# VHH binders against Probable histidinol-phosphatase, part 15

Target 1, 306 residues: Probable histidinol-phosphatase, of Schizosaccharomyces pombe (o14059)
Amino acid sequence: MPISSHSHSGQFCLHAQGKLEDVIQEAIQQGFQSFSFTEHTPRDRVEDLYPEELHLQPEDLFKTFDEYVNEARRLKQNYGDQINILIGAETEYIRPESVELLKSLNTKYNLDYFVGSVHHVNSIPIDFSPELWQKALQHVGNNPEQLFIDYFEHQYDLMQRLHPLVIGHFDLICLFAPEDAKEVFKNSKSVWELIQRNIKYAVSYGGIFEINTSAFRKGWKTAYPQQRLLELMVEQGAQLTLSDDSHGPHQVGLNYHLAKSYLDKCGITSLCMIEKGPDGNGTVVKNVTVDNVWSKFVGTNGITNT
Short names: E, the ipSAE of ESMFold2; O, the ipSAE of OpenDDE; V2, 0.75 times the mean of E and O plus 0.25 times the DockQ between their complexes.

## First folded at step 4 (VHH)

Design f5d (from f5 with F104W; framework vhh_6fv0_2; at its last look DockQ between E and O 0.69; V2 from the best seeds 0.00; counts 0 for: pae E 4.1 > 2, unsure alone 63.9 < 65)
Fold by OpenDDE, look of step 4:
Structure f5d (fold): chain B 306 residues (1-306), chain A 122 residues (1-122)
Amino acid sequence: as target 1 above (306 residues)
Amino acid sequence: QVQLQESGGGLVQPGGSLRLSCAASGFTFSSYYMYWVRQAPEKGLEWVSTINSGGDSTYYKDSVKGRFTVSRDNAKNTLYLQMNSLKPEDAAQYYCAAPYEDYWGSRSFDSRGQGTQVTVSS
């Protein structure tokens, strides 16, 4: 009975596949007990558009997001008796001013929760391509330590100001880090002090860290986060949830078998499932055992296709 | 593995026409928006046109509006670009691109093929 706290669809994400309805049908078919829609939040500046969005304007992104929320609500009404469905969004924190936009979206749409993700450092995307990662590095004087510091400062700012329930792919900044930069990450006392701070803060307000399996299809040997970070989270009393960060039906539950092995290796025996509050407002977090989450076969998507 | 192969480029006079094709494989072509981009010498990669997955919505760079037409045949996994009234400033290496995330997570236009050369000269 798997869960996913972070997902996307081709209907509302240009680099994903399938309709949102296809995604939830796949989740139901695989026997998911809980599945969250969490499309990306829109951006209000032209310079913040990705290359794949060059044909669009900011207003188009907002329209897309509006359509997403409406569709998500329709699907929840239609399929909510078969599966626990939450309607959230994944943050785009590009600069400090991004938080105001995020808050406005929450006010307008009354989302169940945010996946607190940072995809930009100093307004430069760090998970789009190796080239843009290098651009981000150059922006900070080719100092990888500073790049990591800035990333976790952005994350901290987002957490302080928005308190996202789920912390998305905690160590995403490492995705395109070259080997020399990875060594700096591993050995930087200053970076790890910030990491500890951020973990502690998230724990303090009830934030949940996702085990994100998309790392596996991107060549990692672990999920997000890497093992040293996951161990530190556990030591700090962190709650964990499971996400496929699927970008279409074909990735629903993808590589969950690897996630199970990873969790077992790290001695993790429980995960958090998010539900709606009793009055229909807010969210409730329930503990589920790892064994229960994997108690049923997750289907063919449970194995990597790479 | 995503494979894109562009063809149909060539040398034309100003005012001439070309029809570019892009053969796609290695991903669910019909599920993705597709893009045409181009790169002229000593210039950066620039967006030319976009078409949605179904082919019913098309988008164009302002400078090519009314002259270029993008289309697709999902049954054949092929993307097209009809280029009419070509101008010297249209000369470039043309690429088709998909917003498909590669194995390493890159979503850049890196999925594009070798491209096809368009030259416009009198």
Scores: ipSAE 0.416, ipTM 0.758, lowest interface PAE 1.3, mean pLDDT 92
Fold by ESMFold2, look of step 4:
Structure f5d (fold): chain B 306 residues (1-306), chain A 122 residues (1-122)
Amino acid sequence: as target 1 above (306 residues)
Amino acid sequence: QVQLQESGGGLVQPGGSLRLSCAASGFTFSSYYMYWVRQAPEKGLEWVSTINSGGDSTYYKDSVKGRFTVSRDNAKNTLYLQMNSLKPEDAAQYYCAAPYEDYWGSRSFDSRGQGTQVTVSS
């Protein structure tokens, strides 16, 4: 039975579709055994708003997040006997000060876990558009190696200070990288030293790396993380989980057949499922076999969203 | 392929009214917020109005509040901007936009199609 540790809805995310209830109903219909709600955390500065948020103020983002938590709890009460539901959030790490905001959100809402994601480098979005990715590159003097270094340093700071249970799309910095920058990524000893450091650190606190299938719908031949990174994670004893990073019911379980093929070729036979701990004390991580995850999966054929 | 086609511009006197339309195709229109932006000669793009997917929440730049009304008809995949009490400073090329994500994951949010020209002169 499939799992997803990372998801969104159009109810609380402007670039996503459908209501959160539509998303969980689709997961149930596809035979998911576990599905986590992980909407984006609010930002507290006007300059941190994405281009699609021009009509909003930071206060609107906090109101939306409050509405998200309330709706997520309602849905867990209504559907929790059919599917395991966890209620978390995907981080927006923009600068070192972001971590204090993230901690305050957890204190206020007692979230089950964070998906620890870095969507900005030096406060500039790197997964919004190629143009903003180029702006992030320009900020570091058009030096791709330095951009990658900064990305993994931000990821490390987030890991050290928040200990997110799930490490989101580990190599997101590569999404809009042009071919010459990808060649730098592949061959930089400095960047790969930081990659090894970050993997080892996450393993040391029990962090779980997501196999994120959204990369397939964005034209990748692999999930996040790319094959070489996944192989390194396995060598380092990393725990792995699965997600669709769905942005609407049409993306729940999308390309999971491709993910199975990818994991099979890498020899991966076990994944992690996350559950609420005994008597509500934190979370527990449970191993599930790849065979079990895909058993009775009833998803559509993999397609792109273009 | 996402397509947005603006229409309904023209020449009006100060105090006059126009209704702009934006025909949308190539995406699930009813699932997205929609935006109106404008560009006057030798100026950058300026945000004008936003409407949520259901059409029940609307947002306006301060200078147009009370004069402009954004609306949508999700059955017809059409966005509207009713502009009343037009002023010379409202003259601009008007564009509509949506926050969609393309095949490569880019949110190629671009308000620039052909647009529709609004001219206000006495």
Scores: ipSAE 0.195, ipTM 0.622, lowest interface PAE 4.1, mean pLDDT 89
ESMFold2 (binder alone), look of step 4: mean pLDDT 78; pTM 0.784

Design f5e (from f5 with A98R S111Y; framework vhh_6fv0_2; at its last look DockQ between E and O 0.01; V2 from the best seeds 0.00; counts 0 for: pae E 12.8 > 2, placed apart)
Fold by ESMFold2, look of step 4:
Structure f5e (fold): chain B 306 residues (1-306), chain A 122 residues (1-122)
Amino acid sequence: as target 1 above (306 residues)
Amino acid sequence: QVQLQESGGGLVQPGGSLRLSCAASGFTFSSYYMYWVRQAPEKGLEWVSTINSGGDSTYYKDSVKGRFTVSRDNAKNTLYLQMNSLKPEDAAQYYCARPYEDYFGSRSFDYRGQGTQVTVSS
């Protein structure tokens, strides 16, 4: 029965579709056993608003996040007998000060966990558009190696200071990388030493790396993370989980059949499912087999009748 | 190239209604959030409403909430604004807009049409 540790809705995320209730109803219909709500954390500076947020102020993001938590709790009460629901958030690490805000949100809302994601390098978005990715590159003197170094240093700072339970789309920095930058990524000893450091650190505190199927819909032949990274994670004893990073009901379980093939190719037989702890306190991590996750999977997103 | 064409403006009495349309071409309309903004004489651009790419989430400036309804038809590449209970303060040139992707200090609606004039008078 499938799981997802990372999701969004159009109700609380401007670039997503559908209500949060539509998302959880779709997950139930597809036979998911566990599904986490992980809307984006608010930003507290006007310069940190994405281009799609031109009509908003930071205070609007905090109000939206409060509404998200309230709706997520309502849905957990209404649907929690049918599906295991966790209520968390996906981080926005923009600069070192971002972690202070993230800690305050955790204190205020007692979230089940964070998806620890880095969407900015040196305060510049790297997953919004190719143009912004190029501006992030220009900021470091058109040196792709330095851009990758900065990305993984930001990821490390987030890991060290927040200990996010789930490590989001580990190699997102590669999404808009042109071919020459991708060659630098593949061949840089300095970058791969930082990658190994970050993986070892996450393992040391019990962090769980997500297998994120959104990469397939963006044209990748793999999930996040790419195969070489996933192999390194396995070598280091990393725990792995699964997500669709869905941005609406149409993306729930999207490309999970491709993910199955990818995990089989990489020899992965075990994943983690995250559950609410006893008495509603904290979280518990449970191993599930890959075969069990896909047993009785009835989702059709990403599958066409031809 | 990105093209937006607004229509449906006119002169109405206070309390009247108008329906604005915006025809979009030169980009994948269904992939973008769309905005209505307005500009009264000698005023800056003012945000009015936003609709997400799928059309299922809408947002409004407080002063128009309950009176204006934004909608879209992605099959026809068309954005709409239904304006009811119009007031003199709603008189403005109305534009539909697509967000500009300059993150660094621009909150502009640079991709907008020529606009359509809404005039409200007794």
Scores: ipSAE 0.000, ipTM 0.269, lowest interface PAE 12.8, mean pLDDT 87
Fold by OpenDDE, look of step 4:
Formats: sequence, C-alpha cells, structure tokens
Structure f5e (fold): chain B 306 residues (1-306), chain A 122 residues (1-122)
Amino acid sequence: as target 1 above (306 residues)
Amino acid sequence: QVQLQESGGGLVQPGGSLRLSCAASGFTFSSYYMYWVRQAPEKGLEWVSTINSGGDSTYYKDSVKGRFTVSRDNAKNTLYLQMNSLKPEDAAQYYCARPYEDYFGSRSFDYRGQGTQVTVSS
C-alpha cells in the first residue's frame, strides 16, 4: 500500500496535468493507503511568476490556492474513507520574506503540513530549466560552490523559521548542475558542512526527508536525494517518507518500483506515513515498513505484490 | 492521550553509567519512531538518539556514538537509553519524545514527558 507525501495537479498547477479529483482517484485505484495534496504556495510578486504564469497576476495565484484548499477539503470529505488524505502545501521560498507569507497561509488555511522546498536561489529558479540554473550561477559570479552554499542557506532559513514537516527534494539544486559543478558539490567541504547542519537541524525538530521519485523521470539514477545524502540522513537519525511529486494522475506512483530498488540498495527498510494527530489536530508520523508500503501495490508504475 | 514518563536519571561521576527508561501509553507504541532528546541549561532542545518502530535501526548524535545505546521493548511499551562513559557535557534533562506537528504547523518534540535529570560531576 503505497504512500505519497508530495503531489500536484493540473487543476492548480500550470505545469501539471489533470484534476485534483482525478489524482486522488488514481491513487485509490493504485491502492495507495495515504496521499497528500501539496500544491505550490502562491507568490505575491509579479517577478516571482513562472514563465507559464505570465498571463496571471499574484492575486490569481492566491485565488487558485484558495480554490485548491476548498477542493482538497471536498475531496477529503468524499474520499477520506477510502484513503488517508492530507492537505498540505509545497513552499516557495524565494527570499527571506517568503516565510511570512507561508506562515500567513498556514494561519488562514490550517494546512496539515508543509513540504519545505527551495526552488529558488537568490530569487532565481533553479529547477525550471538549465538556462535559469545558469542564470543563478551567473548571479553568484559563476561560482558553483557559492550557488550550493546559498541553496542550503535558504533551506536552513526555511527550516528554522517554518519547521516544515517534510523536507522536499533535498538536493534539487543538483538537478541542472553540469558535471563540473557536480564535482564541486561532491568535493566541497563547505557545502557538506551545511548539508550536515541542515540534516541535523531537521532531525532535531522531527522533520522528515522525502524520497522523491520525480528524480527518475528527470533522468537521475536515484531518487531525491542522492545516495551519499541519503546515507548521511540515515546516519543522522533522519526519518524518511515517500513521494511521487506527481504532476497529474499519470505520474501517481510513477517509478515507485525504482524507488523500491533504490531503498533496498541503501538498506532502508522503514518509511514514515503522515497521519492526522490526536483528535484531528496536527499531524503525527507512523512508521511503515518498506515491504508494507509496496504491499498490494497494483499501480502500473510500481511493483504488484500479490 | 499520549503519555510519556522518563526515569533513571541521577548524579554520576565522569565515566559513570546510567540507564534511562521511558514508559509510554496512550498510543500504539510499536508503530512509532521514538526519540531521546536532552536540554542542558541555557541550551535548546538537542537530539540524542532515535530508534525505529521495530528496534532494528538505531541512530545517534555523533558525540554519543559508542557510548549511548537506545533500545525498546514494544511488549512493555518502554524505551531505554543506556548511557556509558558519561561526560560533563552530557549533563541535561533527558526526555523521551514522539515528534508532533501542531495545528499551526509547528513541528516539535512536544510529545514528551517531564524528563529525568542527568548530572555528571566529580
């Protein structure tokens, strides 16, 4: 019975597909025991709009998010007996001031949790295209080490100020990193000191790191995070959860079979499933075995265990 | 209602040993990772150790590796922390904890007991 702690829909994300209801129906069809809605948080500045959003204004994003939460609640009411549904959001940390917006959204909508993600370094998207990644690099003087440092400093600031339950795609900054930059990442003591700091901090407040399978469809041989990071996380006492980061029904549970292999390779036998807290307040984390997570999985993108 | 009760703390000399216990109730103990955390005077809450639900995986803060051992008895709903070769820097109030994210989105170790005091002094 698979889980996903991070997902999107085309109904509320312009670079995704399908209705939110289609997404949850697919999850149910595949035998998911838990599925979280985690659409992107809105942005309040025109300059923070993505290329696909150029026809919109910030107020449109807020409206969309409002509609998202309402729809998510409706779906939870309708389908909650069939599947554990959480209603969260994925952060857009673009600058330090972003945290205030995130907190305000949490106050307004009473989200179950945040996926703490950093998609921007110095307000420049790093996961949209190689070109924008290069732009981010140029901004820091074509110093990849500095780019990585800034990324993890952003991540740290986000974690300190928001304490997101799930840490999203921890090493997303490596997605569009060229080979020479990747070498810098691997060998930089400074970068790995920050990585260790961030992991330890997340562990200290009970954060959970997601195994994010979207990396596979993006060409990685591993999920997010890469193996060295995953090993370090485990060494530091990290809890892990599973996410497809699906952007539509067609990606629900996508490459979960690869995730299973990856987890096995890394000797990981337990994951965390998020549930509502006592009396419906807050959230708690339940341990699930990897075997259980993949048990009775009937999705075409995973391993069918009969 | 989640309840945790720590015990076993005390005063020891450097190099001494203590065994902490935590009695858990009000939830399915065997389904949860459990944590040991500590708080020294004028310091924040610090992670010490984690054990998975089944007890087959344990994790430790670097500074306690090789000296501390976490274990659990799920049949008794009890968490343990064996502390050997204690150092002055280990002195703190020790808590067993289950992490929790509240209604406002704040993640913490609020699901913990009253703690047990560990003092290390010559």
Scores: ipSAE 0.069, ipTM 0.524, lowest interface PAE 4.2, mean pLDDT 92
ESMFold2 (binder alone), look of step 4: mean pLDDT 81; pTM 0.820

Design f5f (from f5 with T50D N52Y; framework vhh_6fv0_2; at its last look DockQ between E and O 0.01; V2 from the best seeds 0.00; counts 0 for: pae O 11.9 > 2, unsure alone 64.2 < 65, grease 24.7 > 24.2, SAP .693 > .668, placed apart)
Fold by ESMFold2, look of step 4:
Structure f5f (fold): chain B 306 residues (1-306), chain A 122 residues (1-122)
Amino acid sequence: as target 1 above (306 residues)
Amino acid sequence: QVQLQESGGGLVQPGGSLRLSCAASGFTFSSYYMYWVRQAPEKGLEWVSDIYSGGDSTYYKDSVKGRFTVSRDNAKNTLYLQMNSLKPEDAAQYYCAAPYEDYFGSRSFDSRGQGTQVTVSS
């Protein structure tokens, strides 16, 4: 029975589609046993608005997030007997000060967990467009190695100060990297030492790395993380979970058949499912077999042999 | 695929009103937030307002707050912009728009219609 630890909807995310209720109904229809709502956290500065948000004010983002939590709670009440629902958020780490905002959101809403994601390097978006990725590169003197170093240093700071339960799309920095930058990534001793440090640290506090299938729909032959990173995570004793990072009902379970093949080739037989603690406080993590995750899965999203 | 068609523009005197419409097809209109942008000659696109898919969350550029009202009729696949107390500064080509993300995940692009002209002059 499938799981997803990371999702969005067009109701609360400008670049996504559909209502949150449509998303959870699709997950139920596909046989999911667990599905987490993890909308993006608001930003409190005008300068941190994405290009799609420049017509808004930061207070609009906070209003949207409040509406998200209210709707997520309504849906958990209505559907929680049919599917395990967790209510969390995906971090927006823009600078070290971002962590205080994230902590305040958790205090205000008592979120179940964060997906700890880094979408900015030196306050510049790296997953919005190739043009902004190039701007982030220019900011570090057109040195791809330094860009990657900064990405993983930001990830480390987020890990150290927030302890997000789920580590989001570990290698997102590579999404818009051109071929020559990807060669630098592959061969940099400095970057891979930071990668090892970050994996070891997350393991030490019980962090769980997501296998994120959105990479397939963006043209990758692997999920996030790429195979070499996934192998290193396994060597370091990391726990793994699964997500579609869905941005609407059409992306629920998208390419999960590709993910199954990828995990089989990497020898992965166990994943983590996250549940609410027994008295309604905190979270507990349970191992599920890869075979169980795909049992009763009836989703057809991403099947192209039609 | 996505088709958006704006209408309802015209010539109006300062202080007057216009109601713009945007007919949408080729996608599930009720599932998308929609927005209005405008463009004066030799200027870039300027955001005016947006409305979330359920129709009850609306946002406006400061200079139009209290004068413009965005709404939608999901049964008719139609987006509206009621513009009251129009000023010469509001003269522009007005477009409705929907978000777009390409195959590789780039969000640099929007779908929008051909626009409708609003002219405000004594």
Scores: ipSAE 0.014, ipTM 0.410, lowest interface PAE 7.9, mean pLDDT 87
Fold by OpenDDE, look of step 4:
Structure f5f (fold): chain B 306 residues (1-306), chain A 122 residues (1-122)
Amino acid sequence: as target 1 above (306 residues)
Amino acid sequence: QVQLQESGGGLVQPGGSLRLSCAASGFTFSSYYMYWVRQAPEKGLEWVSDIYSGGDSTYYKDSVKGRFTVSRDNAKNTLYLQMNSLKPEDAAQYYCAAPYEDYFGSRSFDSRGQGTQVTVSS
């Protein structure tokens, strides 16, 4: 009875595959108890478009997002009896002004929740390529500690102003960090003080941290977050949820076996499943045991390392 | 040091059987969820079967259900995969898998061995 609190489709994401309907059908086939649609929020500036989007304008992204929400609603109506479906969005926090856009989207579409993610530091993408990560590093004077600090400050700002229910891939900034930067991350007291702050704050307002399995297909030996962070979260009383961050049907539930092993290694025994509120508005959180989540795991998509 | 060592692969005809073994060391084997994965040529790693620490709960890829059986002997720190009614599409390098190490290397865990080759040919 797996769950996923964070997913994408090729229908509404250019670097993903498959229709949104294909995604939910796969989830049903695999016996998912709960599955959330969480496509990326649009961006309103041309300079924020990714290389794959150079043929588009911001208006196109907003149109795509509108179509996404409508399709998600249709699918929920059609498949909601078979599986718990949530309709959310993953944030693009590029700069402080991004929060206003996110709030406006929430007002317009009445989303179930946000996956609070930071993919940019000082408006530079940090998870697109090693080259862009280096660009972000250069922007802060080739000081990796400052880069990490800025990342967690962005995350903190997002949390304070939006209170996203799910905190997305907490330590994404480490994805393309070279070895010397990794050492700085591990040993920086200032960085870990901010990490502590951010975890504490999220816990204080009821935020849920996702165990995100996309790290495995990116070459990590753990899910997001890494073990030291996961342990710290648990120590602080953090609630956890499970996400495949799938980018198509072929990645629904991908590497969930690795996640299970990782959770066992870390002594994690419970996860959170998100549901709609009793009145049809808002969300509620249900605790489920790790064993229950994997009690009927199909795992037909297998695993991918890269 | 964490070690996983697969064995038992070989060449069989369609409909044949093989029994794979995985010897584990360097960690408390009985405490951990284990699983088998396989990789065919020019294909990615795919999940085959998993088993809980106590051995009482098992799961299988749909295509191998009814043909493969995963088991474990915690006293011997060994994981098994009995493969019956083998098909050509089962041909692959088979790996025993365990919990991953930390990304930053704070804890080392060999999550997969060298694998054992299974070939199915008439």
Scores: ipSAE 0.000, ipTM 0.278, lowest interface PAE 11.9, mean pLDDT 89
ESMFold2 (binder alone), look of step 4: mean pLDDT 78; pTM 0.780

Design m3d (from m3 with S56Y Y98G Y104S D108Q; framework vhh_7mjh_2; at its last look DockQ between E and O 0.01; V2 from the best seeds 0.00; counts 0 for: pae O 13.6 > 2, placed apart)
Fold by ESMFold2, look of step 4:
Structure m3d (fold): chain B 306 residues (1-306), chain A 120 residues (1-120)
Amino acid sequence: as target 1 above (306 residues)
Amino acid sequence: EVQLVESGGGLVQPGGSLRLSCAASGFTFSSYWMSWVRQAPGKGLEWIGRIYSSGYTSYNPSLKSLVTISRDNSKNTLYLQMNSLRAEDTATYYCATGDSEFGSHSFQYWGQGTTVTVSS
């Protein structure tokens, strides 16, 4: 019975597709037992807008987020007896001040949890385009090691100050890294010390690392995180969960068959499922077997041929 | 069950105009961004542009003076208006969607294409 801890819709995210209701209906049809709504948090400055958002103002993003929470609550009321629905958000950590905005959103909406994600390094997007990734590299003097260090320092700051329950796509910084930068990543003692620090810290507060299948649709042979990182997480006693990071109904459960194979290859037999706490606030984390997560899964979403 | 069907291609003289259509079904069209892509004979794919569910459009800079993308949500139809056509615009034109990736032509769903030939 599948789960997803991280999802989006085109109703509240410009680069995504479909309505949130279409997304949850697809999850129900595929046999999901738990599905989290985690739309992106709004950005509060014009310079923080993505290139696709140039026609908007930050105030539009806050209005959209308010509409998201209202719709998510409506859908939980309407569908919650068919599937466990959690209502959270995916962070946008852009600078140290971002965390105060994130805390204020949680206070205002009483979100179930955050997916703690870093999409910017030194306020420059690192997952939007190769060109912006290169701009982020140029900002640190064309030193890939320093770019990776800054990424994991930002991730650490987010972890320390917000304690996001789910740690989003741990190694996203590698998405647009060219091969020579990837060699630096593999071989840097300094970067791997920070990786170990961040994993250990998340474990210490009960953070859960997502196995995020969106990496497969980006051409990776693995989910996020890569195999070496996943193995280190297991060695350090990390809790793991699953997500499709779906950006529309056509991505719900996408490549979950590849995720099953990946987890089997890595010898992983247990995942975490996140549920509402007994009083209707907070969350509880339950262990489930990998075999149980894929039981009754009937999803057929896959890569289209062209 | 997602279907995208292009139409409106054909022979057109240089300097002429043509409007292509893409009929969509099997999904909530009004909530999807849609893209146009073309492929000239013997060449790779060339992204033309995208229209978001909001109506906002983004174009390939080299083509933006030649094309206009629009949509009619009541008819589940995407349009590509092309003007001042040149021989280099000869291509098969596709509508595509389903991909959530920034600035990419890696799409989940494609139409079968409609061929535009610009010649005298």
Scores: ipSAE 0.011, ipTM 0.469, lowest interface PAE 8.8, mean pLDDT 89
Fold by OpenDDE, look of step 4:
Structure m3d (fold): chain B 306 residues (1-306), chain A 120 residues (1-120)
Amino acid sequence: as target 1 above (306 residues)
Amino acid sequence: EVQLVESGGGLVQPGGSLRLSCAASGFTFSSYWMSWVRQAPGKGLEWIGRIYSSGYTSYNPSLKSLVTISRDNSKNTLYLQMNSLRAEDTATYYCATGDSEFGSHSFQYWGQGTTVTVSS
């Protein structure tokens, strides 16, 4: 009975594929028991648009997000009897002011939860391309340690001010890090102190860290987060959830077989499934065993590495 | 209403030191990154540095050796300690919420500024 706490569609994300309805149909087909819609939050500045969005204006993003929420609600009504559906959003934390926008979105749409993600360091995208990662590095004087520090400070600020239920791809900053930078990451006492702080804080307010399988299709041997981080999270009493971070039907449940192996390797035996709270208010978190999550068939996407 | 009020500016001799303060109100000060910026006469805005909510600081590399940013959340106050002041440090100094490493538009709120004049 697979779950995913983080997903996207081509209907509302330009670097994804397929309609939102296609995504949920695929999830149902694969036997998912819970699936969350979590499209990216809009951005209110032209300079914060992604490369694929250069033909758009901030107003377009807000319109798209509005359409997303409406469509998500429609789909929940139509398919909610077949699968547990949550309607959330993935944060775009670009600067401290981003939190005000995020809060306003939550007020307007009453989302089930946020995936707390940081895709920018000092307003520069760090997960879009190696070139932009290098740009981010250059901005901090070609100091990888500083880049990592800034990333986790951004993450900490986001958590303090928004308390997102799910912490998205915790170590995303490492995605395009060159080998020398990765070594700095591994050996920096300062960076790991912040990591520990962030984990501890998230645990303190009930945050859940996602096991994000998108890392596999991006060339990692592990999911997000890497093993040392995952072990630290567990040591700190962290709750974990599972996400495919799918960007279309073709990626629903993608590489979940690898995730299972990874969880087994790390001695993880339970995950958190998010459900709507009683009377439609808030959310509740239920523990499910890893074996239960994989007890039901996972479709073709779950056994592929593309 | 958000208010930022800078103080501590004045006339100082070269080589002197000065401590600026920024009193914040109308928002949860402890939750915000804060920055110091300055504008010299006839010049553009220059970012000095920032302090995270956590207290961690980052500085303009050109000014790092001369400035220290700190905050007292219990007093809702931001500080800028400046040492070894030079004539070129003459400017109006502003505190602001957020960070402006990528432009002046990155700041959400500004103070009225306090003027520092370094002259013999």
Scores: ipSAE 0.000, ipTM 0.243, lowest interface PAE 13.6, mean pLDDT 91
ESMFold2 (binder alone), look of step 4: mean pLDDT 84; pTM 0.842

